# VHH binders against Carnosine N-methyltransferase, part 11

Target 1, 373 residues: Carnosine N-methyltransferase, of Schizosaccharomyces pombe (q9y7j3)
Amino acid sequence: MEYDEEEVKVLKEVLSAFFLYRQYAHTITQQKRKSMSRLSFEHKDLLLQDSDNNFLKHLSRIDQCIEQNSVLAEAIANAAIPVFCSDFDQNELFHVNVDMMQKVSSTLKQIARDWSTECVEERRTTYAPFIEELNSLFPSDSIDRSKIRVLVPGSGLGRLAFDIAVEGFACQGNEFSYFMLLTSHFILNCVKQENQFLVYPYIHSFSNHVMRDDQVRSLNIPDAVPSQYLRNSQNFSMAAGDFLEVYGTEESRDSFQVVATCFFIDTTKNILDYLDTIKNCLVDGGYWINLGPLLYHFESEGTSNSNSDSQQQPFVELTLEQLFYVMDSMGFEVLKHNSVDTTYMGDKRSMLEWIYHPHYWVCRLQKSKLRFQ
Key: E = the ipSAE of ESMFold2; O = the ipSAE of OpenDDE; V2 = 0.75 times the mean of E and O plus 0.25 times the DockQ between their complexes.

## First folded at step 1 (VHH)

Design s9 (framework vhh_h_nbbcii10_fgla)
Fold by ESMFold2-Fast, scan of step 1:
Structure s9 (fold): chain B 373 residues (1-373), chain A 129 residues (1-129)
Amino acid sequence: as target 1 above (373 residues)
Amino acid sequence: QVQLVESGGGLVQPGGSLRLSCAASGFTFSYSDSYALGWFRQAPGQGLEAVAAISGSGGSTYYADSVKGRFTISRDNSKNTLYLQMNSLRAEDTAVYYCAAERPYSHGYRSGPSDYDYWGQGTLVTVSS
């Protein structure tokens, strides 16, 4: 594997962020203690009223949770070094900004979402439709599933790709984010015991908690040991890189029977590029299964009036109606379509809950259409 | 922009038959067959009642218990037209009948009036001797 110099820099910054998480998270707790020192006498008295269960004791509990999260964050980084960046030196950590530190916190929350028992209901709503569809399209009693190649773009922490591979399909996950790639590598290849780690996904927000214990509750991860399920399997792989760059090539043409996109198609600047690439890598008569909203990640960058690199790239956001029109023109025949109600990375004990209404569809690709159609 | 126009209403004797049609303009029914359509009615002094609904593909239908076995809903996407075949008509079927369409690409098949975004002007059906 030959890295671009700029990619090596990003990788070292991501590794540094995982190691710096501990220090950064404790700094936030310390800032809250300093804020307490600036309160009026009356307000300090209110917060310290209970000597056994006060605000200061709660901050100490948060610090204990940070230590446990740091065990997991550092385990992820340490496992990644020999595979992704063997020349990385922990004594030469890169400077990382607040956004990168927040991405480590978000990644820990995503581990809870994808690899804990508590979040199984959210996965049933978002992932089970893919498994049910694949089982219906390719019955195991008549079809050798090891010959059915399924691509999962934007596979995140690899849970959907793993679940598909467990059903017997030849599954490849694809991901661009090093936060996701290092973490999925750790869970898929390095964890050897069910419930080996604790994660405290809710400690970094002090908003919308009903009880203090809701903020500092732990989840056990992983709920399954992937290496034990996929013993000696050659049918599961992860590919690192930008979806457009990896699968937009002639080499990737007609390579997959199925493309399964979950909360993915709105993660690009131009959705038409994603459609072109899905069409490229699917075989004629292949299936595209999607579940997701159209919450375009780069919308704000596309509307900026700055003369930056973002102004040189096309930004295209389509409504579902426009998307289906384009899909039909490209040869995607919609076989099934409905909406689903679900949360995504939700906390069911929180005063704030985001309910998504993502759309689910199954399309069959016809690359070779009659000339008069 | 979107318009639904009903036709085929009128006076009919008890036990008779009528076929209602609903022609759509400003959009088509053919968008990947994901466009649910329905018939609703309002009798004098009563609220709006769902009569029948059909999924975009025509594969799924709904009928109110009061009309089940007597009415048949169908669609012709090539003509952008929805139909309601009404057989064995009764005095209690007297109402203004409305054609309704949901927004394309939302939930597919539906049966409640709040689920429909576009409405026709209505056509009167009177069942009387």
Scores: ipSAE 0.000, ipTM 0.141, lowest interface PAE 21.1, mean pLDDT 84

## First folded at step 2 (VHH)

Design g4d (framework vhh_7d4b_2; at its last look DockQ between E and O 0.30; V2 from the best seeds 0.00; counts 0 for: pae O 11.4 > 2)
Fold by OpenDDE, look of step 2:
Structure g4d (fold): chain B 373 residues (1-373), chain A 125 residues (1-125)
Amino acid sequence: as target 1 above (373 residues)
Amino acid sequence: QVQLVESGGGVVQPGRSLRLSCAASGFTFSDYAMGWYRQAPGKQRELVASISSSGGSTNYADSVKGRFTISRDNSKNTMYLQMNSLKPEDTAVYYCARGPYSSGWRYTPGYFDYWGQGTQVTVSS
């Protein structure tokens, strides 16, 4: 496999992060124990006198959960090594920062979101609209769906792409993050049975739990084994790499009938580049389906770097109204538009949930009506 | 249109060798990583070998390591799989696949976007 040195390093760091999850997570509980030890005698007694809600016992329970999560994390890494980094040495783990470890924790939450039965409601609000629209646009009775190519940029753990492929479409997911790529590989290619693994996605936070049991709640994953559904591997593929780099090419021109973006278009520094790339990939008359907010991931970076280095990629944050103006100018005809209420990696038992009101739209591309070429 | 056409499959006895070829067209062959997959009856499709766009890097499944050699000739838009010391467990349909664009770009083995129709390889006594 041809990786540049930096890429290999990053990959090895990510692999290391998965292996180091156990150690990292246990530091959290150890810190809590230390904190408890600093309490007054009276306060300690309050936390320990209730046998059913003994804080130290609870921490021990969390430690057990950590071990289970570690099994999953290691399984992901081990499955990835022969495919992504065969020369990886587990005895020489790379240094990982706290951010990377948080990404592992986040990845575990994402697994729950995409591949557990418990999180089906969130998927219903975020993924189901795509499926419904695709089924409407391309009825199976009248159209050979295998000839309809659908691109899913930012596919994450591949659930949306999988769902689309299950409907008979030729679907390609695209992902750049190694956390997502390694984990998606594990779920899509390596898992053998439904509910083969347990994940404890909520143990990493001690806030907003009503009950101790809520924090240590387990979820079974995956709720479906992709290999059992996708017998024809020709209709489902994943492309690793940056969206702009992979699909901004002449070779990708007019390659897809549909581009499906879910929580994706706000992940770039310049949303206009994404629009150009989407336009490039779509055939004339093709469809762009979007669901997501405009939470620009790089908004904070644009304000801090006063250094006018002419070489910096421009940061552009559009309002929805402005985005629609640009879309129209680019030849995107909006066919449907509405807002949806949803959570993102929400915990239904938590005292706190972030509610998003992403917008959903369906556009048809008319390349001949382009105002600006 | 991207096309991948496999050839060279057949029926052989254990211990024998086969050489598969994949002819590629419809894209800049030298810019893409390529790979071989195989699918045995009742089993999942699995990666056999992959090769970088330049041919400088290769990856093999453990089951074929030391026996199979993947190579490519970019001037001929052709990828090869030399299969030596064939075993009955190597019996499968072998598929040529296009990997990610890799002209100085990231290559992730196992993620491919186009596939050939496959060629049958049968190893039997």
Scores: ipSAE 0.007, ipTM 0.270, lowest interface PAE 11.4, mean pLDDT 88
Fold by ESMFold2, look of step 2:
Structure g4d (fold): chain B 373 residues (1-373), chain A 125 residues (1-125)
Amino acid sequence: as target 1 above (373 residues)
Amino acid sequence: QVQLVESGGGVVQPGRSLRLSCAASGFTFSDYAMGWYRQAPGKQRELVASISSSGGSTNYADSVKGRFTISRDNSKNTMYLQMNSLKPEDTAVYYCARGPYSSGWRYTPGYFDYWGQGTQVTVSS
């Protein structure tokens, strides 16, 4: 009962963050205006004298972009209330910190990555390999794909799971973050027309922009209406919850023919728990398809002072070499393996872009070999 | 082993009330979101109401909002649907459904994996 109250609090804080985005984001531009008022006369003149290159006009243009992002953020929260928290009161917003407000900004950027035409090349690099492998393993002319159950843990805003379901597979996405759950619900279930919303994903940072127009550029979302593709075939579902809690159960044992992990397996403290859970929910002879780095999200917490206050939880950070050894010992036979170069939520017009070298693999699971080999 | 048994259906006049119950067994009821669906003759099954594992979040179809109330008693492994101000358009078979595992509040509607046999509700003039 007390734990249900804690979950309500977290959900209401996330809802509040979406509603507070407008005020928070405008505070940033207003603080820049105040900082400009402290400039010398000569510096103000350099920035403000020319009407075409007036820096205050640029800030006002950013304020217009914030308003449009706010329309989307509020639409997401409003669509979520009847599904997740029907007693939420917009007049009684919860306290949210800066980190949560930055997660709203990050979520807007993730919408652009998953659901805009402009970001299709990153998706081609990171999602198409899953589709191509599934099509090869389960050709539509010889197999009823609706009987092939595919799990996508850490499904984010749902694009990969949606793409798999469109190919005829019975796909379930799984997500833990309320930022992702509220937003994916909106995109997958509530948006009624292609390109219904504009998003301005690059306005929250002033660094590394070549042109003012680059910082304030818009993208249209979504590039497809997901509910329209899923209307008469319920081969798509989303499970809310922690991957380990949901799929480590006896009820989930031997439930999926495929598990597809994309930028996911490094999102836990102990990667061995993820391997155990993948093995639990796969059928014997089932497949695990993975694409991603090993950027262990909790590595710094394993060495912090917070570990000295209570019974220590295990943290395990394996190299790829050691991970493959463990996978083989557990019965995962690697059938394919290569590396891929990709960005992650990259801005092609930025002066700065990181390139990842994630690894792609396909495994077949043989459960019967494990304890005695 | 998952079992969902609906009860409380019947024939009632417009404007009256009815209370549906769903008795659940074979799983840890308090870990799962639950819902009520209905299916009128010749129509697709539609979501009527849903409730989170704790009971703290509820969702209603627009056609029933303000008239129907979903609730649950986790100590009795039972979910309820209180149906007030019934209309002829509410005539349908009503199904109890188990949602996926929900960590309290992370329920998403439309993702139900087990269904009861259904109970008939008829609202006749």
Scores: ipSAE 0.000, ipTM 0.332, lowest interface PAE 10.9, mean pLDDT 85
ESMFold2 (binder alone), look of step 2: mean pLDDT 83; pTM 0.840

Design g4n (framework vhh_h_nbbcii10_fgla; at its last look DockQ between E and O 0.01; V2 from the best seeds 0.00; counts 0 for: pae E 24.0 > 2, placed apart)
Fold by OpenDDE, look of step 2:
Structure g4n (fold): chain B 373 residues (1-373), chain A 128 residues (1-128)
Amino acid sequence: as target 1 above (373 residues)
Amino acid sequence: QVQLVESGGGLVQPGGSLRLSCAASGFTFSSGSNYALGWFRQAPGQGLEAVAAISSSGGSTYYADSVKGRFTISRDNSKNTLYLQMNSLRAEDTAVYYCARGPYSSGWRYTPGYFDYWGQGTLVTVSS
């Protein structure tokens, strides 16, 4: 398999990150132990005198959780190696930075979000609207859903795409991140049983826990085995790559009846490029369903690079109002629009939850009404 | 609409050769395109497996270990047709062979789940 050298390098780094999770995570507890050793005798005594809430015992408990997470992380990597990088040598792990390790931790949280029963409520608020809308637009009694192609850009671990496919639609997920691709591959193709694995997604932070048990809470994953539901390979597929590159092509033109974007359209430097690409891949009369905020991922990069280099990709941050104006100009007719309250990778037992108010809309594309060709 | 139609399957003796064809429509073979074409096969009682794949540019090819040195994937842009030359056929090569199109990819991307257009398949039977 001929991979781009840079791509191979990145892939090997990601694989290495999964394998190095164990070591990395244990540094967290070691640091805490060191910190504890620096405490006064009186403070140490306060943390240790309660046998039921002994801090050192708790750290040991976290270490056990780390081992379980490591099992999962290694399982993901091991499942990926024969498929993604068969020449990967576990004895020669690549150097990984802290950011990459944080991505592993984040990935574990994402697994909980997408594939645990505990996080079903978050999925209800974020994914269920898509399913409901699709079912409404394309009733199973009247339409062969297998002929309705749905694209899910930024599919992450593939739960939304999976849910859509389960409803009988021909769904394609698209993802670019190797963290997501490797992990989604593991969950979608390699997991054999429900609740086959445990994940401890909350151990990485010591903040905002009411009880120690909350931090070391385990979640079973996955809550569903995708291979048991998706028997027809034609109805579900994943496309690896950049959304613009994959679907901005002539070959992708008029290829989908529906584009479903969930927490996605704000992930680009130029949202207008996303809109063009969505328009490109949709058939005339097709639907764009969106749920998400406008938290522009590259907003900070646009302000730091004072270098007037004419070759720099433009950063575009639109308000919702401006976005709707542009959408209208592009031929998107808004059929439905509302706001939703939701969390993102939230911990229900945490003293802190980030609440988002993403907007939901359904648009129908009218290519003939384009003001600007 | 993208369509793929396989042909060339049949009965062949061990050690024999076959050439499969996949006629593509609804898109053109172009080096500027970001897709891959591949051959998959499904043997009786077995799952679908990747046999060979080629990038849209033709710069990258993939072969399953089981067919390396025996099978050759190629394309004719003028005919918009994908080919699989199968030499030194074995009994274990007996399967329905499918042509598929997917996003440009290498390695892991040549799994069935990452292809979005499929032909109906053509049966290859290798038997004495």
Scores: ipSAE 0.000, ipTM 0.252, lowest interface PAE 14.3, mean pLDDT 89
Fold by ESMFold2, look of step 2:
Structure g4n (fold): chain B 373 residues (1-373), chain A 128 residues (1-128)
Amino acid sequence: as target 1 above (373 residues)
Amino acid sequence: QVQLVESGGGLVQPGGSLRLSCAASGFTFSSGSNYALGWFRQAPGQGLEAVAAISSSGGSTYYADSVKGRFTISRDNSKNTLYLQMNSLRAEDTAVYYCARGPYSSGWRYTPGYFDYWGQGTLVTVSS
């Protein structure tokens, strides 16, 4: 992949964020300790001298969890340097803001979602429908699956794309986020042993925990060693870059038999651009499989005065009903449609979980169909 | 790959004692990773019940209320073996006992869904 000067700066900031996670996360517990030191005498007696409920002991336990997360974060960054940014100097880290550090914390939680046994139920709800549909559309006993090219835009940490490739399909994942690209590279190519790392994904928030043990619980990752499954197969690849830029090109026209989007189509300002790009890269008669909500990531930017860009980028937020109308006009024939209930990076032990009702559909594309023929 | 093999089951009189062992292979308790190691049981016609669990580090334990004070879970990292010492056995302890491994330890929320590797089970019968 080609990088300009600003892109290299962002990449170095992301690398720096992984290396700075240790310091940043320990700063949070340090600030909690400062807050405890300002308690009244009576409140200190309630929280700091009760051996069963000693809050400083809990903070120390969280610090130990941070150290384990830091091992993983640093391993991700170290593995990325030779592949993504060979001139990166770990001794000269870039300054990063709080939002970047929160993305490291979120990435650790996403690793648990995609690559731990504990989160298999969420993956079964959100990923298995893709596998089941692909197996139904292309039975292995009658079709050479290695000739069926499947694109997974917004592949995140790569679990869905990996699962598809394991079934014998030629699968390409696509991601734009360097947090996802560096981490997926590490998991898919660099991890040597099943459950090599502990991750503590719930320690970054103190709210809504029932038990102290819930906040500090660990998960083992990865629950499979992806390189063992990909060692003798050419069925898997990852493409770095913006989905529109990479797959909206003439070179990508008619390149895939299937596009699989999971929690992805709402990640753009104009969903019609995504539909155009899906249509561009699919062959005639190809399939689009989607599971996800319509939680439009840029909705607030389109209605804010601070979004008055000289480019005048259009923002389009359709209801599902409106989306199906335009899909039909573009030649997408809906073959299946239902909804499911799921969390996304949920914590079953939290007092608070969000439940999505995402919609699942399977479309077949007729490229010559015109709505007003 | 990961394997758990139980032994030590059998017939015992009420009030007696029995010690179950679970030999683990394909991973080690001392690898630096922390695992939840547990015993579950299933009486005829019933679902699985969590009995006891311990972290592979030894820092956390869990006991079901039905066995607390009578059963002791332990492990020996040098032998890569999990144990369940069962004392003061009762007829209602009759079940197939399973050794299981999960990816982490929680002191009160052990359910079968948190464990990813299971042994084949060993029968414990408590009768006169």
Scores: ipSAE 0.000, ipTM 0.097, lowest interface PAE 24.0, mean pLDDT 84
ESMFold2 (binder alone), look of step 2: mean pLDDT 82; pTM 0.846

## First folded at step 4 (VHH)

Design c1 (framework vhh_5c3l_4)
Fold by ESMFold2-Fast, scan of step 4:
Structure c1 (fold): chain B 373 residues (1-373), chain A 123 residues (1-123)
Amino acid sequence: as target 1 above (373 residues)
Amino acid sequence: QVQLQESGGGLVQPGGSLRLSCAASGFTFSNYAMSWVRQAPGKGLEVVSDISSSGGSTTYADSVKGRFTISRDNAKNTLYLQMNSLKPEDTAVYYCARGPYSSGWRGYSWDYRGPGTQVTVSS
């Protein structure tokens, strides 16, 4: 393995985005003030009549929240430099686009989801089924859990992988996004006390708020210090890279007793590639546990004419019925199947709430059912 | 099944040298990139050095460049870290780590880590 110059460039752009978050977020607030200054006299007077909660005072409150978010964002970047990019120069930041700045904001919201007390209910709905299933399949009184390897693809900030490792399993999380990798490193390895940081995850949207205070609420993170709960250095690991590239190899064959996918299997252009890779890395008789929707992230790119390369790549979106048929043909025996009701990065105080009905299933791989034609 | 066991840690004076070794078993050592990572008291994990499966490519943290040398002996299934001009800030538990088999980025993550060996730099 060699580091590509282009890969190093992307990493430096991500680091720069975390440092540039502060100035970028303040420029959005300044544009809101500039818009206010362009209003007619009558409209300005109307909006400033509330002496306790006018629009200018609220924008000043947003700026205060940005400063606190910036403490966290810069702590993440500073902790990442010695690990990910030791030659990074903070005085020579890369120019980053708006999409990358928005990904920093999204990452802060993900920290709230995975590592705050307020979001524990959503984690119970989405993560607890995996823990309950693993405890049922591998009772600690009869099985040495340190010999049971569990892979969590698309592990994001590592919360599910961490929860699995705490139960005694040899758990590996896998993630490709540098935004997620830098942030999970920070939380898993660098934070030393509960509630060390404040995050304001809702300040960047001015839509669907009932109250001004709903936009500027803070959450304390983390709700647990991962380094204090891990028992053995060998019990938990994180792997950086594309799931297909890392686990589709000969070296990864028959390596895991369990693959646990949470809101993951719809994140590829061709879902059949994910099925091939899950089959490759599972042992014979191994288990695949899934919870998620089938909201195919690349569906629109497959029909776009703006990228000629996308027309050459296969895009495969299957219904659940079709997916189960293919899984059965590949040797995956469905042992359990039901649906669950949940939010994903939900905000109960918002006028807009997304409710998902993801499907949960447990499969056992029987490689003896392999098709030879 | 996969096992990594570090040795060679201990107490050393500032300016001194130590050589860490990591004995690997339970997998084809020559197929995997390897890393040395450390954790100082009260600090997070820091990747000290990486080496490719063949030994042809190496990377070092800025804090150790010019002082530390990573190497491997694929015939003996052993990873080494030669540490020269040691400083008090090098005091840490040092872990041998097996990186996942993948192209591209390898400086952060691993799928197995040894139990670690303590290095203390003081008089």
Scores: ipSAE 0.011, ipTM 0.434, lowest interface PAE 9.4, mean pLDDT 85

Design c10 (framework vhh_7d4b_2)
Fold by ESMFold2-Fast, scan of step 4:
Structure c10 (fold): chain B 373 residues (1-373), chain A 123 residues (1-123)
Amino acid sequence: as target 1 above (373 residues)
Amino acid sequence: QVQLVESGGGVVQPGRSLRLSCAASGFTFSDYAMGWYRQAPGKQRELVASISSSGGSTNYADSVKGRFTISRDNSKNTMYLQMNSLKPEDTAVYYCAADTYYDSSGRYTWDYWGQGTQVTVSS
């Protein structure tokens, strides 16, 4: 449980970040103009020689893209106020640091990934396996899917949780980040028209672009109006909070038939805590479906040990082989295992593409199994 | 091996109805989302309607909402498109498509395609 005064402060900082995105992003563009002023006359002339496609015209185009992104960012914040923080005053914005501003930019890119037509291939490679598995395990012709509860930890903008709910399952997404929670609320509950907004997800990087237009291209979002697809469904919910805190409780014990983790299990300091919590909230004979890499987010914090706080908190990073050994000892029987090739928030037009080889597995839990071979 | 066969196309007058069928073979039909696309002369192919593997979710292009109804019968490996109040603008080749992933937008790429059936709405 978090102290509510601290929660309100963080929430107001996140809301402020969405409103300050416009000003902050224009400041970055202005810094690039100032950088140009420091160039030699010869270099300035080279950059300005094309009257239609010069460096300054491109920066002006980026400023136009920032205006459109700001429409979306402010719409997200404005929709969140009456639901999350009704006493928030837009005239009394909190100071936010650069990290929070970068999280707004990252969130806009995540909207493109989860809610645009252009990013459907990446969603297919990462989300389709979950849908196919659930449909196979729980055929709609013989099973009432409304009684099958699926938990999606680290649900981000809620696309996978939404896709699962669309198939008839009782689905709950869980997320800790207010950047994700405010944005998913907006898309899932507040948008009423397909392709209502433009997002420019690639304007904040000046690296690895082939064409000027590749950097400043827009994507229409959302590709679907979620509220229309789930209009008659009462089986979809989003839960705010830390996964360990929400689902590690006695109240959450034996609550879900399925836990579906996508690019999630490496987002904690101690992966064993995630395994304990998945085991806690699953019913006996329940299924854990995973797809993701093991790119441990807190690996560097574990090695930067200079105080007692860092030394007292355990950091555990396991190889897949070690993870499967521990899972077996805990009662998780691996039924399926393979790898897939995918990008994550990739730009197909970029000179640089990172390809992940995440591993996919389906496990069935036997809670009464002995903890050793 | 995998085959999608459209039927039910033809020539009809404006305001009339037509029902298209898509018969599927060579795969487990009940595991696949299904969709109808159309392509009019000189235009790009567009999604008309799609349906999830269970039939629990459907979506429609704005131009056909309230007029067209997509449905499926998993026991018969067949998908249908009931087209009511047909307009000259509905004239196109209609394609059946199948995919393991039901993107709720209904605008994803498709694993399998039929050869198409012509629908002509003429005065």
Scores: ipSAE 0.012, ipTM 0.512, lowest interface PAE 9.0, mean pLDDT 87

